# Ledger of designs, part 336: VH-VL binders against q9vpl3

Target 1, 224 residues: q9vpl3
Amino acid sequence: RGKINIQRPKAPHYERARVVAVTQPKYPELPKAKSCFKTRAERTQQQQENPYNEIIAREVRNWLDHSRLVAFFHLSSITADDIFRVRVQLHKQNLHLKSYGSKIIEQAVKNTRYEAIVPLFHSNHCIVFSPDPEKTAALLRIVRRVPQMVLLGGIVEETMLSRNQLVAYAQMPGLHAVQAQLVQTLSQAPGHLIQQLQAHQNSFVQVLDVHAKNQMNEETPKST

## First folded at step 11 (VH-VL)

Design cb73 (framework fv_imvotamab_arm2)
Fold by OpenDDE, second read of step 12:
Structure cb73 (fold): chain C 224 residues (1-224), chain A 120 residues (1-120), chain B 112 residues (1-112)
Amino acid sequence: as target 1 above (224 residues)
Amino acid sequence: EVQLVQSGAEVKKPGESLKISCKGSGYSFTHYWIGWVRQMPGKGLEWMGIIYPSDSYTRYSPSFQGQVTISADKSITTAYLQWSSLKASDTAMYYCARLDYGDYFGFDYWGQGTLVTVSS
Amino acid sequence: DIVMTQTPLSSPVTLGQPASISCRSSQSLVHSYGNTYLSWLQQRPGQPPRLLIYQISNRFSGVPDRFSGSGAGTDFTLKISRVEAEDVGVYYCMQATQFPYTFGGGTKVEIK
């Protein structure tokens, strides 16, 4: 029984070889992914201004302009179902979770005050928008339960905040509360100052009073 | 709850003008696109155009460009579709739908439709 | 314009049996950003269209698990694992990858 040489199969009979050659599925040459060698810059330049991008970019700009709270998240292996669940929870708090392509974001924020956010969008990301900056704590509470959502930073009241700053902000009392506290503190300062300034005077008056009393007692003749 | 409520059925003659409406509620009207879709009797769906209510930016299908006008009044959260001169061929059901590029990239909520009948 | 072709035109199905609808596009629906913006809509008799599936395979809110979408590039499929009476209607695929948006011709699902 001739050992079938699996490594060097004997060439089939010429007739069989012809049939095999004709019946061999011609697999279309996989387009050589020319894309692997194009620099990010080349890839970005060749992206023909898709009129679509402008349209979507308009939406993104509108969200940015009308939101007082914006949070940026990296998405790590999150399923569509998970995103949907989070979206529903956020929506109940008037928090709007959106996902846009990085290029769209770039176009949307180009030559705007938001241009600094572009570096945050190198992978899968989502953005949460809210008209209410007081919802920051609620946002963080919700996303803490979603390990696939990693907070990168945000914008609150037109101020860019790091992740840590955003967390700190969420822990602070509302702006009005802080302002009220500040006003109270400042209002108390003059009172304390006055007290301190008067303390020496009051002490001096007390000493004088004691001295006067002592003198009066000395001048009262012992009426025998 | 997100709702789109359209104006009632219309019966018109050829040559007449018509403006139908779509009122959005339950969401921020200015942040989402509104699209119009035509469905002729017994036929499929045809995309007509979209509008961004925030600034009234509008895009039309080439087939409907110049044939209709899409507009919006954000103050009353209403989008409009209008004809200057109706044709018998404009007889159809017209739907408005909300479009969100940030979530679904499609029409997620639809109006109940407005039937427009144009007959001599 | 991207032409969307649905097959079959009509799909008579027995209650409890599966149904499958195909949608083919004249060109790739993969957007330059890598996403594929294909949606499936259901239109019940006398009702407006309803979104079922977005981006090929994601179920919209309130859509039953018996609906599933699959596909890539130019070939897409909507499956109903067990057809119910309420599933009667016309189903449309829609592409939103390029303007103008275009719909398939529709597939009518009926109960035998």
Scores: ipSAE 0.537, ipTM 0.771, lowest interface PAE 1.1, mean pLDDT 86
Fold by ESMFold2-Fast, scan of step 11:
Structure cb73 (fold): chain C 224 residues (1-224), chain A 120 residues (1-120), chain B 112 residues (1-112)
Amino acid sequence: as target 1 above (224 residues)
Amino acid sequence: EVQLVQSGAEVKKPGESLKISCKGSGYSFTHYWIGWVRQMPGKGLEWMGIIYPSDSYTRYSPSFQGQVTISADKSITTAYLQWSSLKASDTAMYYCARLDYGDYFGFDYWGQGTLVTVSS
Amino acid sequence: DIVMTQTPLSSPVTLGQPASISCRSSQSLVHSYGNTYLSWLQQRPGQPPRLLIYQISNRFSGVPDRFSGSGAGTDFTLKISRVEAEDVGVYYCMQATQFPYTFGGGTKVEIK
């Protein structure tokens, strides 16, 4: 049909997911037709009646606390059979694909160092967890063949990374130096954390960009 | 390969204690819930409770609260179902099953079952 | 507790013909998250239950495409398009929308 109600930019690859996630305008929740106004007390009572909120949040916190690699993805429509095949491939690399509702993720990370991830989960999403950050390259190789999964960003060694930073991290040899920088950034005093994270991330991105460009130049075979 | 292996059949007298086991392998044991399900001879399935092995948090069915104890030992990847004093009405097949909320939101892999017979 | 009612109690089916099993819940299985946590399990004689279908209509790993699930709210159906000899057993619906988790009474599929 010719009526357009949504923007349809060229479908981004996983490498562009972070740009899409960061530059997307925040959409307020659409008002639900015929919805009653609920008081704070009524909302609290409904939450207390739902035991799953705490039960599933317990599971989410356990994954976050015991994973040195966490990758966030936008997930487009995919069949159960296709997602199962992706899970099998990921599991061979000790990568664990999980889907949780946005409200549960918010409850799990509220008042924790992970609270900053909440905005990533306002659309269809999934998360990949691993105890092994060296598996980032394997993860990106697998999801490259799954156009329904678009990388938004992640956490490596307790440091928040954008999509571009995760892609660059996966391409670097000698990852120990990168891990040391990430650990050092996280050891900074909370009072300066946001400014220091921005400064360190900018420096880190510059280093990764230069390294990635150098690696691409060296990867080009000379046939003569 | 995800596998749950349960302990062997038990024959007990009323009033005796019993502890049966369910050993998980082929997955990260502490990241998944273990549930217990009873099936009385010739009858259907009854959910008894679940445990999260990471911190031993438990949730019981009201019908089984106070009748059994569910526990887990993550160092040996094993969950347990225990009775302090068995009754003849406890005669049943008992299954353990794995559960998570981030994938199927249901029991995906099941143990082979442990038959418990309680008679004098 | 949510009561799960299955019909029929027994379904004798000619080999190669379809079978249909109904499951009705005493209240809606739609969770406040918007999901419906309805599963179907198969139990062959002398064997443990096995997951067939999760969240109404999604087939579990290795489940043949002759099995399909459908439904919404309180009324759910499991269909076997062409019953084979290995499909003999008892089928259970299960809800995980609220605690305690409850199962249907079971439907026995038999060859006639």
Scores: ipSAE 0.753, ipTM 0.877, lowest interface PAE 1.0, mean pLDDT 81

Design cb74 (framework fv_imvotamab_arm2)
Fold by OpenDDE, second read of step 12:
Structure cb74 (fold): chain C 224 residues (1-224), chain A 120 residues (1-120), chain B 112 residues (1-112)
Amino acid sequence: as target 1 above (224 residues)
Amino acid sequence: EVQLVQSGAEVKKPGESLKISCKGSGYSFTHYWIGWVRQMPGKGLEWMGIIYPSDSYTRYSPSFQGQVTISADKSITTAYLQWSSLKASDTAMYYCARLDYGDYFGFDYWGQGTLVTVSS
Amino acid sequence: DIVMTQTPLSSPVTLGQPASISCRSSQSLVHSYGNTYLSWLQQRPGQPPRLLIYLISNRFSGVPDRFSGSGAGTDFTLKISRVEAEDVGVYYCMQATQFPYTFGGGTKVEIK
């Protein structure tokens, strides 16, 4: 019984080979995800000036200009459903998750104060916008539950912050609270200074008083 | 809740001017595009144009370019569609819709529509 | 302009049965950035259009699970797994990949 060579199956008889060749389901060649191997340069060159770019760039710029909190995230293998869920959660906190193409972002921020953010947009990314910088803590709380969203950095009150700085900012008491604390601290400083300055004087007066009392006691003749 | 409320039905004669309105509420009006869509009686939807209320940047469909004017007043969160001279062929339902490129890249919320009837 | 062709024009369906609507574009709807900006809209009688599906397959907020979108390139499909009475209306596909935005001719879903 000839060992069926599973590694090199004998070519079927000509007639069978013809039938198999004709009946073989032509699987549409999966579009070679050409996108994975195109260099950034190739991707950028092929992006013909899409008439949408200017339009969308305008929108992006407007979001940037009117947001007091902007956070940049890398997206790692996140599904559309997951994004939607996160979007809903963020929206409840007046946080707006947006996704734009890198070229659009580049165009939007070109020759603006935001130009430094361009290097953050080399891969799949999203941006969260908020008019309220106090929502930073809420934002971080929400995205912590989404491992596919990686914080890259952000802009708070027109200041660009690193990831670590943004995290630190979220942990700080609100600006008003900090200001109040500062005012309180500063208001106490003069009091302490005065106390210290008066301490020596008070001590001196006390010493003099004791001395005066002692002198009075010495001058009181023992009336026998 | 996001809402777009349009002005009421209009009955006009050919040659008359008309301006209909779309008021947005429940969202930041200046951050989202407003589009206008025509629907002739018993017909499908036709995209007319879009406007960005923040700076009133406008784009038209070639079919509607020069035929209508789209404008917006961000102070009252209202977009407008206007005709200088109406034609009988302008008889249709007109919808405004919100467009966001950052989320859906489509019209996510729609007004209730404004019926415009032009008859001699 | 991109021409959107919907089939069928009319889809009489028995309650509880599935429905399928096809939309074909005259050219690829894949944007230069890789996204496909195809949406499905529902218009019930006497009502404005409502967004059902965006970006081919994503359900908009409040849209029931019985609605699903699929497709790629130039061929797209909207499916209703179990048609309900409230699903009666006209359905439109829309492309936003290129100006001008264009709609399909619509498919009327009716209850048999």
Scores: ipSAE 0.591, ipTM 0.800, lowest interface PAE 1.0, mean pLDDT 86
Fold by ESMFold2-Fast, scan of step 11:
Structure cb74 (fold): chain C 224 residues (1-224), chain A 120 residues (1-120), chain B 112 residues (1-112)
Amino acid sequence: as target 1 above (224 residues)
Amino acid sequence: EVQLVQSGAEVKKPGESLKISCKGSGYSFTHYWIGWVRQMPGKGLEWMGIIYPSDSYTRYSPSFQGQVTISADKSITTAYLQWSSLKASDTAMYYCARLDYGDYFGFDYWGQGTLVTVSS
Amino acid sequence: DIVMTQTPLSSPVTLGQPASISCRSSQSLVHSYGNTYLSWLQQRPGQPPRLLIYLISNRFSGVPDRFSGSGAGTDFTLKISRVEAEDVGVYYCMQATQFPYTFGGGTKVEIK
């Protein structure tokens, strides 16, 4: 053959194709739950999403669905050798350190109960997963010696916990009934955890601002 | 620690079916992708496809789409590569390898390989 | 498909001397969030491939520090600072940024 065919012989007949085109909307109807608030730009962005992002997002969702302990960390600059040593120590405790891009995490948790965690990932980050929530104490002990990793919060038994709540949980290892009760008494709506984390960020910014202003005042003494 | 152990060498005739295996151990099997890579005698590496054992989601290289089937049985931590009808051109070493996007962003641990010979 | 081109095809080297392998991709390997999924694999005769380097420059577990990776965008280099007898084998670059995943043609490192 070798014939280059612009027209596809097996395509629908023109009249049939015309009927199909008329009956099919140019844009799909958005999902009822949140569709009325999505813009045309958002729909266009969704259509341009890379299929490979969905492959990685599948991996993230699987970790979230099968982990009873999830801990979120800010991650400062660290060498490959150093992070490998941390990963090995964590793995001995059935703790799995993972790094995923912020956009992928957002895609993975969109339309899920964990959507509220997205603001935690606007800077360098990593996540530690485990099927065993009793390992929270071991996690904090290991990470305490890694200054590049700063605990932001976590999820224990599907309950969102702030940094302080997760630290409190870690102090009661091996007492399943008491640990479950603690999670219940400390539990908060996902939005509350984000508010607490944002408050910590704002407090930190205030401290930095005061320090900077004090240094500026010192640089401009009255006697000059 | 982490191991991928593949089934033994196979000698088949054209037109026969074949299913080879790759058993994972020492890690959480359902959290990692398994990929299959072909190496024809004296040639380089060709990626064939991947599977996510947790939900059996698969993706194939266009060159291998329809030529092979990749599957997994998470209850026995085993992935499979299958041909319905072998061709002489399928003679090659086949490797399975583990992959994720959270640790090493590529194929980190490899099986020992399964040699498949197809001849009349 | 992203085409991965390796040079040289073979690298005969004297023990203790450096070796350098180049890998060129037909398209940028930078993913949408800044990661470059470029890996280097080593295959010794009769053995399966072994991961050497991931994300351009990071050594995998157990890989000697004489191996180093560098590069950005479309141009990548694997360097062996002092080649030893156990380094004999074929080296492949690989990309996992775009479907289908593709490998370089391989570079055979051998002792003169």
Scores: ipSAE 0.617, ipTM 0.824, lowest interface PAE 1.7, mean pLDDT 80

Design cb75 (framework fv_imvotamab_arm2)
Fold by ESMFold2-Fast, scan of step 11:
Structure cb75 (fold): chain C 224 residues (1-224), chain A 120 residues (1-120), chain B 112 residues (1-112)
Amino acid sequence: as target 1 above (224 residues)
Amino acid sequence: EVQLVQSGAEVKKPGESLKISCKGSGYSFTHYWIGWVRQMPGKGLEWMGIIYPSDSYTRYSPSFQGQVTISADKSITTAYLQWSSLKASDTAMYYCARLDYGDYFGFDYWGQGTLVTVSS
Amino acid sequence: DIVMTQTPLSSPVTLGQPASISCRSSQSLVHSYGNTYLSWLQQRPGQPPRLLIYEISNRFSGVPDRFSGSGAGTDFTLKISRVEAEDVGVYYCMQATQFPYTFGGGTKVEIK
């Protein structure tokens, strides 16, 4: 009797989208030195867009700065009703699906630690934000049933992760220390855990030194 | 449940100062813009301005720039609309409304309104 | 500023009959990224406005399917296929394509 998602295959679609995302067509190279000034039309367009887009860019930066989980998706054609259903399911898990134009994303992250994400947004896209990184597994479970959304990568605890690294993170048991270790291992970034351990060791040494000095003060009257 | 609850009706004389409030609940207050909209008696809607509570960034309609001050206190999830010196022409219903650009460009949830009457 | 013009000013309609409201903008509402940020609001007597339609044709959560939006560029329409008693109120179009945000003058829907 009717269609059963024949027009929306899951596995083949995801694999093809992933290959396309990795092996995108050659981009024309335009060195900045070659474009030392803008045309009148380009200046007018930039002036009109910049003030307006700065309003929306503030919202994007706030979501990035206050979300411990950020996931980036390529978004194929989807109806308003379908995306609404996905948004409702995500919201129940404290996951917030947002859609912003590529130029707004670029303006928001320019000269920030997130600037490296800009190449991910050359085509239709959306972003899911959450203050709770433990919701990564719930996120991937929900979007697995949405073939129009293809995971590109994400940010967990301020660390950029590829698609495969984010999937690996989602599969970890719910032990915070283990999940934090995985993030540090996968990202190959300087270990916050190592830094925290070194700080605690230094604090321990300081406490021991203070205790020794206090004992010396107590012993002085007895010695004399 | 997303809610915006506004302060009660005000009756003032010309020249008096006034500050009305809009308290948000049921959502992350600092992630959403709050806009203020005026509706004069028997008239349509006029956008006054917006504020982003996270950093208190404001953008005003040119018609309201310098006439009012919009502010927010994120510690109590409340936005404010303030006049230093009221005029009889400020008599109107004032609404606050939530705005998010990432879902859509629209005011999705509205406060119940605060009626401000300015008469001598 | 973009001027939003609504017609008609009032629309008395018999219960169960359709109603149509037009909204025209003085400039194209197409944003530089191709989206058109036009929304429709409903204000029932004594109540605050309520979002009905966003981005021309998308119904907001909880809005009955008898409401539909259409249009492009500078010409937009809100249709109510079968007006019910609770649909009485004033309807406004709004543009958010550029600052300042502007509203149409409103259309009052009343039962005859």
Scores: ipSAE 0.583, ipTM 0.801, lowest interface PAE 1.9, mean pLDDT 79

